# VHH binders against UPF0764 protein C16orf89 homolog, part 1

All scores and structures are predictions.

Target 1, 326 residues: UPF0764 protein C16orf89 homolog, of Danio rerio (Zebrafish) (Brachydanio rerio) (a7mcs3)
Amino acid sequence: DVIDNILMSLSKGITYFDMQGSNINLDGVVGYIILQAQLREATRTWPHSDFLSLSQRAAAISMLKRLSKSLSTAASTLQETDPKYFKEFEPILDSSFWSLPGEWSSTDPSLVYTSVRAMECYDEHMSDKCMTFLLGTWKDNGTPCIVTKTCRDTMTQFGCPHYSLSHQLLYFMIGTMKGCSKMLKGDLRLSRVNITVGHYKRIFCSNMMKSNQDIFKNSLTGQMQDIFIENILLCGLVGFSDFYKLDWLQSILTWQDQEAGCFGKEEDISHIFEEFLDAPHKRVKRREKTLTDGCSSHMTGVAVSALGGFLNFYLSEQDITKRPII
Positions, changes and structure headers below are counted from each chain's first letter, unless a header gives other numbers; antibody chains aren't numbered by Kabat.
ipSAE, averaged over its two directions, is called F for ESMFold2-Fast, E for ESMFold2 and O for OpenDDE. V2 adds 0.75 times the mean of E and O to 0.25 times the DockQ between the complexes of E and O.
[cut] marks letters that were taken out.
The coordinates of atoms that the task and the answers printed are left out; those that the model quotes come from them. Centres of patches stay.

## First folded at step 1 (VHH)

Design A1 (framework vhh_sonelokimab_d1)
Fold by ESMFold2-Fast, scan of step 1:
Structure A1 (fold): chain B 326 residues (1-326), chain A 122 residues (1-122)
Amino acid sequence: as target 1 above (326 residues)
Amino acid sequence: DVQLVESGGGLVQPGGSLRLSCAASGRTFSSYAVGWFRQAPGKEREFIGAISGSGGSTYYAVSEKGRFTISRDNSKNTLYLQMNSLRPEDTAVYYCAADRGYWLSSYEYDYWGQGTLVTVSS
């Protein structure tokens, strides 16, 4: 059934993480942290109606135990190999940081932008800096929930595509989960913006839904697969169950490498090698940290995490009363 | 610095469509984010939606899927609200408003029109 297919895929992804976890970057590890939160919720709320359900729950409990062991190892390795990045994002490496939805809602197509920029609105460095201001980890500052004018302006602008769009959502998710709701609300009010954090999340996910519909209809290759899955992961985490479409799930399941269990495996690496030959010395050092099996740390992390979201959604759909998981 | 005048209101049957216009007089219309609001008798003013100065971004607070569409023509200094599938509960005075701010807002606007009455009734 659909639950068995998800569990099989997750088992392969966890086995991959157990073997390769020391080589996976922070983005990938965060995905497995979110999966840990998803599996903990699933095992807590799993139906006990028959032998099949009990067997599936037992498999999920086993996977959660395996994952918890692998995450402990990965976290210690990450702290050793990239201590600055680990310190900056340590708060999000705890599965209890990640809140799961108690009830489901839907995106609103009336909130879709009339035009979207062709290029990203900002880069990863700006995104990381704004998030570390919320976490209280920028430059050992120790004060959480700092909202600068630049971060507010960047994270509330409309019309952003791809990763800048999904990271605008992630910014507000992190702020909410860190306990910064009061500070974010106050900052928005001072700027003549009477749009709530919750409504920003709905605007962003409505546009991420439009993006995913367009990607699914046109072409699902490489970077577009990664963006597609990240949109499902993040919007699912804030409660937009209309991202948990069966067709989308089936596509994600087919993108998993059957032998390795990872996602984003590329065979044609000629472009990467050509770029690395021309790269500055700092990029040569970064290339040495790349997964040797051709898998994507980021895509593997977001994929297993999104599958955990599908699992929790479909478990809630199995209830005869159709009640949300509370 | 800007004056707004709504037009296009009137009586329309349920299920009908209506297009409202808001004409701006003064300079720099394209530098303002502009929006539509409505107020039914005895009710609070309700935000409908807004559009950025360039027209590149829109934001709708009313969750009626695809019923209302906001557009602007900066060459004519005019803002539009296309309303489809109208219902008796859409009966209200419709206002356009302009904000000197860069950001879209559902609450505070600097300049307001006088309003145009839309009545949805058989």
Scores: ipSAE 0.000, ipTM 0.088, lowest interface PAE 22.8, mean pLDDT 79

Design A10 (framework vhh_ozoralizumab_d1)
Fold by ESMFold2-Fast, scan of step 1:
Structure A10 (fold): chain B 326 residues (1-326), chain A 121 residues (1-121)
Amino acid sequence: as target 1 above (326 residues)
Amino acid sequence: EVQLVESGGGLVQPGGSLRLSCAASGFTFSSYYMYWVRQAPGKGLEWVSEISSSGGSTKYPDSVKGRFTISRDNAKNTLYLQMNSLRPEDTAVYYCAKEGLYFRDSYMDVRGQGTLVTVSS
């Protein structure tokens, strides 16, 4: 039932990607790359799960094949439409780059910040620059695992909200997956508090958990839905299974547009915007893009990849419940 | 290669204001974090302000928070520091600095010749 709902949602999301992939930005494409990794893992796990029917297995295999074809097309289009950005982040556009969790753990409420800033701690350009230093793609440098004092200070500061918080986690995830663990450990040993990469990830995800609990009870607007899903995606990928809550999954499933299959779809508000002609124009972030159909490229990507995480978690949980520890 | 030229310093009375400028050349200014750092007479270097490459993020130590504002004009390759409610303890040579590599406990950076700010009656 739950698995059927996830598979149906993923099928709709993949169909949307197949139709609109040429219009999806880098962040959206990365989400589908992560979904590809999740579906490969799910397919590997199918033989060990008795609660999945043969038709469900066939559906997952079919989706993986469709997604692989769509991703090839989308990568080629992205290289053409945004070649500089594609070049900077090409290493993360390979599903084999993304590591999936080998064990499950939980966040720790005692690590929650006593105060959180109202505004983002840093912008997208700073985030991207620090990540490209790790990837070795900054200005064709070719040397990976570069950690500047500015990147360390920015990515280890506490009290950051929303996207700056989730991107601090993403920074350490990318560093670990790129093979920068030794360089990161060496750099962090110069920190006064001597915190490990693993403990920073736990701190960030504990605060992302608090954020999601607050969002879930207080405000489920479009921007907060996007933040909510991104927190589930990233912390789930790190192995924090307490993000794979059934009630959170149900909410995400209801946010998918039934006709288009995307996430973050807004009604046509162009007329409303025109009535507020004096509203100041805000700077648009390079990676964030609202498609012509009103869908959010970023939210669609994080949503389908988060759903892939739910799928893998439920498959792994089924194996444990089938074989109790004695 | 990299050149930073500070200007705008001078004598001001306590409670007064000054705006410092830093003209940058020899690197892609819009790609780097920039800093203001100061050195008071007989003291070490003190970080004063930080701004992201786009200008969208700024940071200050408690000693100047609420009084100083860092900004940048990437089209002009220029960094600014607006200093309000100046105090005698703000007397220092002010340097702009480019993002550098981390080496041990020291930040490797590039600084200009500095501009003197003296706060006295």
Scores: ipSAE 0.000, ipTM 0.119, lowest interface PAE 19.4, mean pLDDT 80

Design A11 (framework vhh_7mjh_2)
Fold by ESMFold2-Fast, scan of step 1:
Structure A11 (fold): chain B 326 residues (1-326), chain A 119 residues (1-119)
Amino acid sequence: as target 1 above (326 residues)
Amino acid sequence: EVQLVESGGGLVQPGGSLRLSCAASGFTFSSYAMSWVRQAPGKGLEWIGRIYYSGSTSYNPSLKSLVTISRDNSKNTLYLQMNSLRAEDTATYYCARDLGWYSEAFDYWGQGTTVTVSS
């Protein structure tokens, strides 16, 4: 049972978070906050058709209780260890900030870009700054829903790859969830752009779908695994259920470390670096915050969050299957 | 051709200070984040910190009180200021072009400069 496989994986990820949560960075904690929202919705809407369904729901309720306790501890630790980022992103550390889809849609292949840039369109700092303008937390400014010309131009640019593409979607998601829809619509009109926020989200997810299809067919290396999962997480949250493919789920489940329960684990970086020294300018993976067990905070966060999305989708599909004749 | 060249390493006494430089060429330096990474003898790579194109910095919490990263975009140069050096700071120090984002990726590295803290 696919539901059982998701629940087992989530249980391992929550156990990992309970044990290592004080070492997880902001990105990882945000993933677990989104998982909290996903599990709360799942337990609220869970079908009660048989004893298996009831036992699965009971397991999910237990997981939600464990996760809520671990998140309280992790949030306090982030405030102590990274007070700048905590202040900047505190609004998104509440599970009530994250809206879940009430209905499902599909991406549109006709919206796929003719050409995609080889390099990222912008970096993490630009992304963070633009999002904090929406949240009202840039340098404790206190005014939410600020849209600068630079942020508008950057976040509506077409042809961006990988993280700059996924973060263009994240920008409009955060804006919508913060209540900035009026300001975003007004700014887009002032720029004479005849594209709605909803249509930008569809364009971005259609291109993230094309990216995931290419990654799944050609390469599932660590960095591509991370972006692959992030695309599923974000587009699933917007309601694009065509990202919740069974084959993709099965691949994600195999990437979880069986002992630790985390994602992105790497045991020996010195051999990789010594190999690089024999070939100057070779690409090497960076670790912004390496956990002592070698796990990736970011990949673990997006993975458990995406699995929560799969859970809610398959529960809704199960409910539909039980009502198709009514 | 992209090139990163570190300088300023050498032998320093415990408690001393040292400033490392990294000269960048072959790309638009002002458009990229840059990181410092070190490797102590017999240990793995340890990320020190990054500086974004805007001048904003992010540090390894274990090292934040001991180091300062800065850049001069007019000279295409990255700096690492280290204070209160200890024997455990003995390492080869690398500058790297930082792709940014949450991915664990640098696409170009310097050859490294060795810092030895001893007397």
Scores: ipSAE 0.016, ipTM 0.405, lowest interface PAE 6.4, mean pLDDT 83

Design A12 (framework vhh_7mjh_2; at its last look DockQ between E and O 0.41; V2 from the best seeds 0.00; counts 0 for: pae E 10.6 > 2, grease 29.3 > 24.2, SAP .773 > .668)
Fold by ESMFold2, look of step 2:
Structure A12 (fold): chain B 326 residues (1-326), chain A 120 residues (1-120)
Amino acid sequence: as target 1 above (326 residues)
Amino acid sequence: EVQLVESGGGLVQPGGSLRLSCAASGFTFSDYYMSWVRQAPGKGLEWIGRIYTSGSTSYNPSLKSLVTISRDNSKNTLYLQMNSLRAEDTATYYCARGPYDFWSGYFDYWGQGTTVTVSS
């Protein structure tokens, strides 16, 4: 059973967090925060039909209790290790910040870019700064929902690859969840098209779907696994259920270390060092890897939250009242 | 232009100590986590530890008793103190900047490395 497989994987991921949560950085902890939100929704809305369903729900309730305890400790540790970063992003370290989808939709292949830039569109500091303007954490008691011209231009440009693309979606997600949708809606003087926040999200997720299809077809190396899972996590949270593919789920499950419960253990980054030797100090975007046990903090975080999304999706498929009309 | 330059490597007797330095330029050093990573000949990468913007540290558990990471933000310099060195500590030692942003935890700049050889 697919639900049982997901619950077993999540239990191992929570056990990993119980043991290593104080070593996981803020980026990884947010993944577990999102999982907390997903488990709360799942346990509240679990279909009640038989002994198996009640047993699965009881397991999810137990996992939610364990996770909630460990998250309190992890949040305290993050505040101590990087108080500035913690202060800037503290609002998203609350599971109530993260809205879960109320309805399912599908991406649109006709929205895929005709060309994609070879390099990331912007500096990662830019995306963090733009998010603090939305959150109101750009200074003490800052005004939320500030959309500067630079941030709007950066986050609405088309043709961005990989993490630039996923961060554009995340920017609109955070803005929506904070209540900034009115300020995010733009008036593009140079364009006759008035594009809504929802339409931007559909454009971005349609391109993230294309990217995932290409990654899955051509290469699922450890370097590409992280962005592959992140795209599922983010677009699934928006409500694009065509990301919840069984063969994608099966691949994610095979990447989990069965003893430790983490992800990213077998990543080989020696290829990156060969490129560095030819061009030292070259900027190369690569996944953080917590090398002590070989696990990736970021990949573990996005994996558990993506699996939480799979859980909620497949539970909704068992609930006739939430299935789309055929 | 971001630059990281390691120094202080060389030949050390078993049981000895060595302090490595990493000079950083081209960015606001105090705003970034910094890490040390090593690679023994013919082996994969081994993470040594990281130092946060607050000065707090996190270490590879197998190395915690042997190493101390520190930073001097006024000099834009990262340090690695190694004690009780063994032959298996022979490696190229790299400093790295990272993790960089909220969603992508990666080391975005690496130094060229400094070689430490532990032999009698």
Scores: ipSAE 0.000, ipTM 0.318, lowest interface PAE 10.6, mean pLDDT 81
Fold by ESMFold2-Fast, scan of step 1:
Structure A12 (fold): chain B 326 residues (1-326), chain A 120 residues (1-120)
Amino acid sequence: as target 1 above (326 residues)
Amino acid sequence: EVQLVESGGGLVQPGGSLRLSCAASGFTFSDYYMSWVRQAPGKGLEWIGRIYTSGSTSYNPSLKSLVTISRDNSKNTLYLQMNSLRAEDTATYYCARGPYDFWSGYFDYWGQGTTVTVSS
């Protein structure tokens, strides 16, 4: 059973978080915050069709309780070890901040870019700055929903690859969840852009879908696995159910370390960093090896969160269209 | 232009001490985690440690007793203090910026490196 496989994987990931939560950075913790929101929804809406469904729901309830305790500890640790980032991103460290989709839709291949840049479109510091402007936390300014011309131009640019593409989507997701929809719409209108926030999300996810299809067909290695999972997580959260493919789920499940329960585990980091050193003053992303067990905080966070999305999708299908009459 | 420039390397005798510096420019240094990584000749990269924006540190357990990482935000400079140097500490030492984004968790810029040779 698919659901059992997801629950077993989530249990391992939550056990890992309980053991290593003090060493997990902000991005990993955010993934577990999103998982908490998804497990809360799953346990609230779980269909009760037989003994198996009852036992699965009980497991999910147990996981939600374990996760809540671990998140409290992790949040306290982040506040002590990185008070600046904690302060700037505190609004997203509450599971109630994260909206889950109420309906499902599909991406549109007609929106795929004709050309994509080889390099990321912008510095990730620019990303943080623009997001904290929306949250109202940039350098203690206290005013949320600030949209600058630079942020608008950067976050609406077409042709961006990889993380700059997924972070353009994340920018509009954060803006919507923070309640900045009116300000974002007003700014786009004043700039004479005739594309809505909803349509930007569809454009970005349509291109993230194309990216995932290419990655799955050609290269499921290292950094591409991380990008692949992040695309599923973010586009799933905005309601694009065509990312919840069974073969993609099976691949993600195989990437979990069977002993540690994390994702992106690599005991010898040398070959990752050797590739990075060829362009030392250019923007090249490599995993930060802050975990003593070699695991990736980022990849573990996005993976468990994406699995929570798969769980909610499969449960919603069972309840609405696939539910048998008992 | 983001730039990280390591300095302070050179020839050191076994048992000696050395302090490496990394001068940062082109960004708000105080806003970023910073790390030190080394590569011995013919071997892979070895992560040494990280310093958070708060000034707290996290080290590779194998190296914790031998090194101290610190930062001076007023000078935009990262430091690596090394004591009781041995031949196996011979390596090129790199400073790296990261994570620079709450969602990425990655190193985005590395310096050119500075070479430390421990020899009699």
Scores: ipSAE 0.020, ipTM 0.391, lowest interface PAE 5.8, mean pLDDT 81
Fold by OpenDDE, look of step 2:
Structure A12 (fold): chain B 326 residues (1-326), chain A 120 residues (1-120)
Amino acid sequence: as target 1 above (326 residues)
Amino acid sequence: EVQLVESGGGLVQPGGSLRLSCAASGFTFSDYYMSWVRQAPGKGLEWIGRIYTSGSTSYNPSLKSLVTISRDNSKNTLYLQMNSLRAEDTATYYCARGPYDFWSGYFDYWGQGTTVTVSS
């Protein structure tokens, strides 16, 4: 049963978090926060009342209790160990911030870019700053839902690859969840006059779908696994159900360290650095061996959250006979 | 302007020790956790370790026994103590500022690096 497999994986991931939560970075913790929201929704709306289903629900409730406790500790630790960054992104460290999809839709292959840039469209400082403007955390008691021309223009660029693409989606997700209603105000480009926030999300996820399809056809290395899972997490959370493919789930489940319960455990991270760094090495990705046990905080958080998405998606099927067996 | 300047590199014999420093300026040093990374000749970058604002540390498991990271917020300085150095520890060492990007995991600022050569 697919639900059992997901719950088993999540149990391992939560157990890992119980032990290592204080060492997990903010992005990893955000993944677990999203999982908390997903588990709350799943347990509240569990669709079946047969013996097996009730047992599964009970397991999920137990996981939720454990996770809630660990999250409290982890959040406190983050506040202490990185107060500046914590303050900037504190609003998204609340499970109530994250809205779950009420309806499902599919991506549109016709929205896939004809060409994609070889390099990321912008640096991480840009995306972080733009998100803090939305959150109102750009300063103490800052006004939220601020959209600068730079942020608007940057976050609406077409043809962006990899994390710049995912951050574009995340930017609009955060804006939506925060309740920002005028994110595109002031855009005077004629070519964009009829494009709504919803349209942008669909465009981005359609291209993320293409990216994932391409990645899945090739060898999935650690870094590729990370962006692959992140795309599923974000676009699934937006409500694109076609990201919740069974074969993708099966692959993700195999990437979990079965002993530790974490993801992204690599013996050598040098190849990852080589892939994403250009001379003169002003910026570096840090995704692997971020923890003392060799696990990736980011991949672990993203993976458990994505799996939470899979859980809710499969629970949304009312006919239990249609549930996959893996 | 954010600046990171590494120092303390040089020639050292196998089995020797070395302490590197990173002078930070242009930002509130105490609000950020910091990291050390290195790049050996002809090889990719390797993450060494991280120190949080609280002073807690995390290390690359392969290097944990050989390195200690510390910080002095009053001096805006990050340190890397290395012991029992080997030839394979020959590299350019960089300090990098945290926090890294929320999702991509990038460190946003680096120093120019200081070179350590371990040779008899």
Scores: ipSAE 0.014, ipTM 0.256, lowest interface PAE 8.4, mean pLDDT 88
ESMFold2 (binder alone), look of step 2: mean pLDDT 82; pTM 0.824

Design A13 (framework vhh_7mjh_2)
Fold by ESMFold2-Fast, scan of step 1:
Structure A13 (fold): chain B 326 residues (1-326), chain A 118 residues (1-118)
Amino acid sequence: as target 1 above (326 residues)
Amino acid sequence: EVQLVESGGGLVQPGGSLRLSCAASGFTFSSYWMSWVRQAPGKGLEWIGRIYHSGSTSYNPSLKSLVTISRDNSKNTLYLQMNSLRAEDTATYYCAREFRYLSGFDYWGQGTTVTVSS
């Protein structure tokens, strides 16, 4: 059973988080926050017409309780060890911040870029600053939904690859969830852009879909696995159910370390070091590995979050088939 | 433009102490988490610890009693203090800049070599 496979994987990931929560950084914690939102939705909407369904729901409720305790500890640790960084991203560390889709849509191949840049369009500092302007946490300003010309230009740029692309989507997701829809719409209109926030999300996810199709065919390596999963997570959260493919789920499940329960575990990280030696002072690819135990906090976070999305999607499919036929 | 330059490595006797420095330029140093990572000859990379932009630290549990990480934001410099050095501490030591939002490192220094022997 596919649901059982997802639940087993999530249980291992939650056990890993319980053991390593104090060492997991912000991105990993956010992933588990999103998982909490996914599990809360799953337990509310779970079909309970048969014994197997009831047993699986009980397991999910148990996991939600364990995760909630681990998240409280992780949030307290982050607040104590880095209060400024915690304050900057505090709004997204609440699972109620993350909205889940009420309806499903599909990506559109006609929106795929004719040309994609080889290098990231912007760095994490620009991404962080733009997101904190939306959250109202930049330098304790307290005013949310600030949209600068630089942020608008950066976050609406077409042709961006990899993390630049997924973070452009994340920017508009955060804006929408923070309640900045009116300000974002106003800024786009004032800038003479005739593309809506919803259409930008569709453009980005259509290109993330193309990226995932290429990755799945050609290059299922460590960094590409991370990009692949992040694209599923974010576009799934926006309601693009065409990312919840069974063969993609099966691949993700095989990437989990069976003993540790994390994702992106690198037993030999010499290839990452070798890449650095070729370009020591140039940012070439995102480095997501935590070197202490070989696991990636980022990949683990996006993986468990994406699995939560698969869980909710498959439960919604089962609910339809289990409805009484009069 | 972004540059990290380690210094302070060299030959040291067992039981000795050594302080490594990492000079940062080309970015707002005070805004970033910084880490130290080492690689012993013929071994893999080993994460030593990190320092948050606030000055708080987090260490590899196996190394916490042996090292102290600090920073001077006014000088854009990261430090690694090592005490009670042993032969197994012989390695190339790297400073690395962490992503602010994501796990991992985006820039590394070229490394400085520490040799612990008599």
Scores: ipSAE 0.000, ipTM 0.191, lowest interface PAE 16.5, mean pLDDT 82

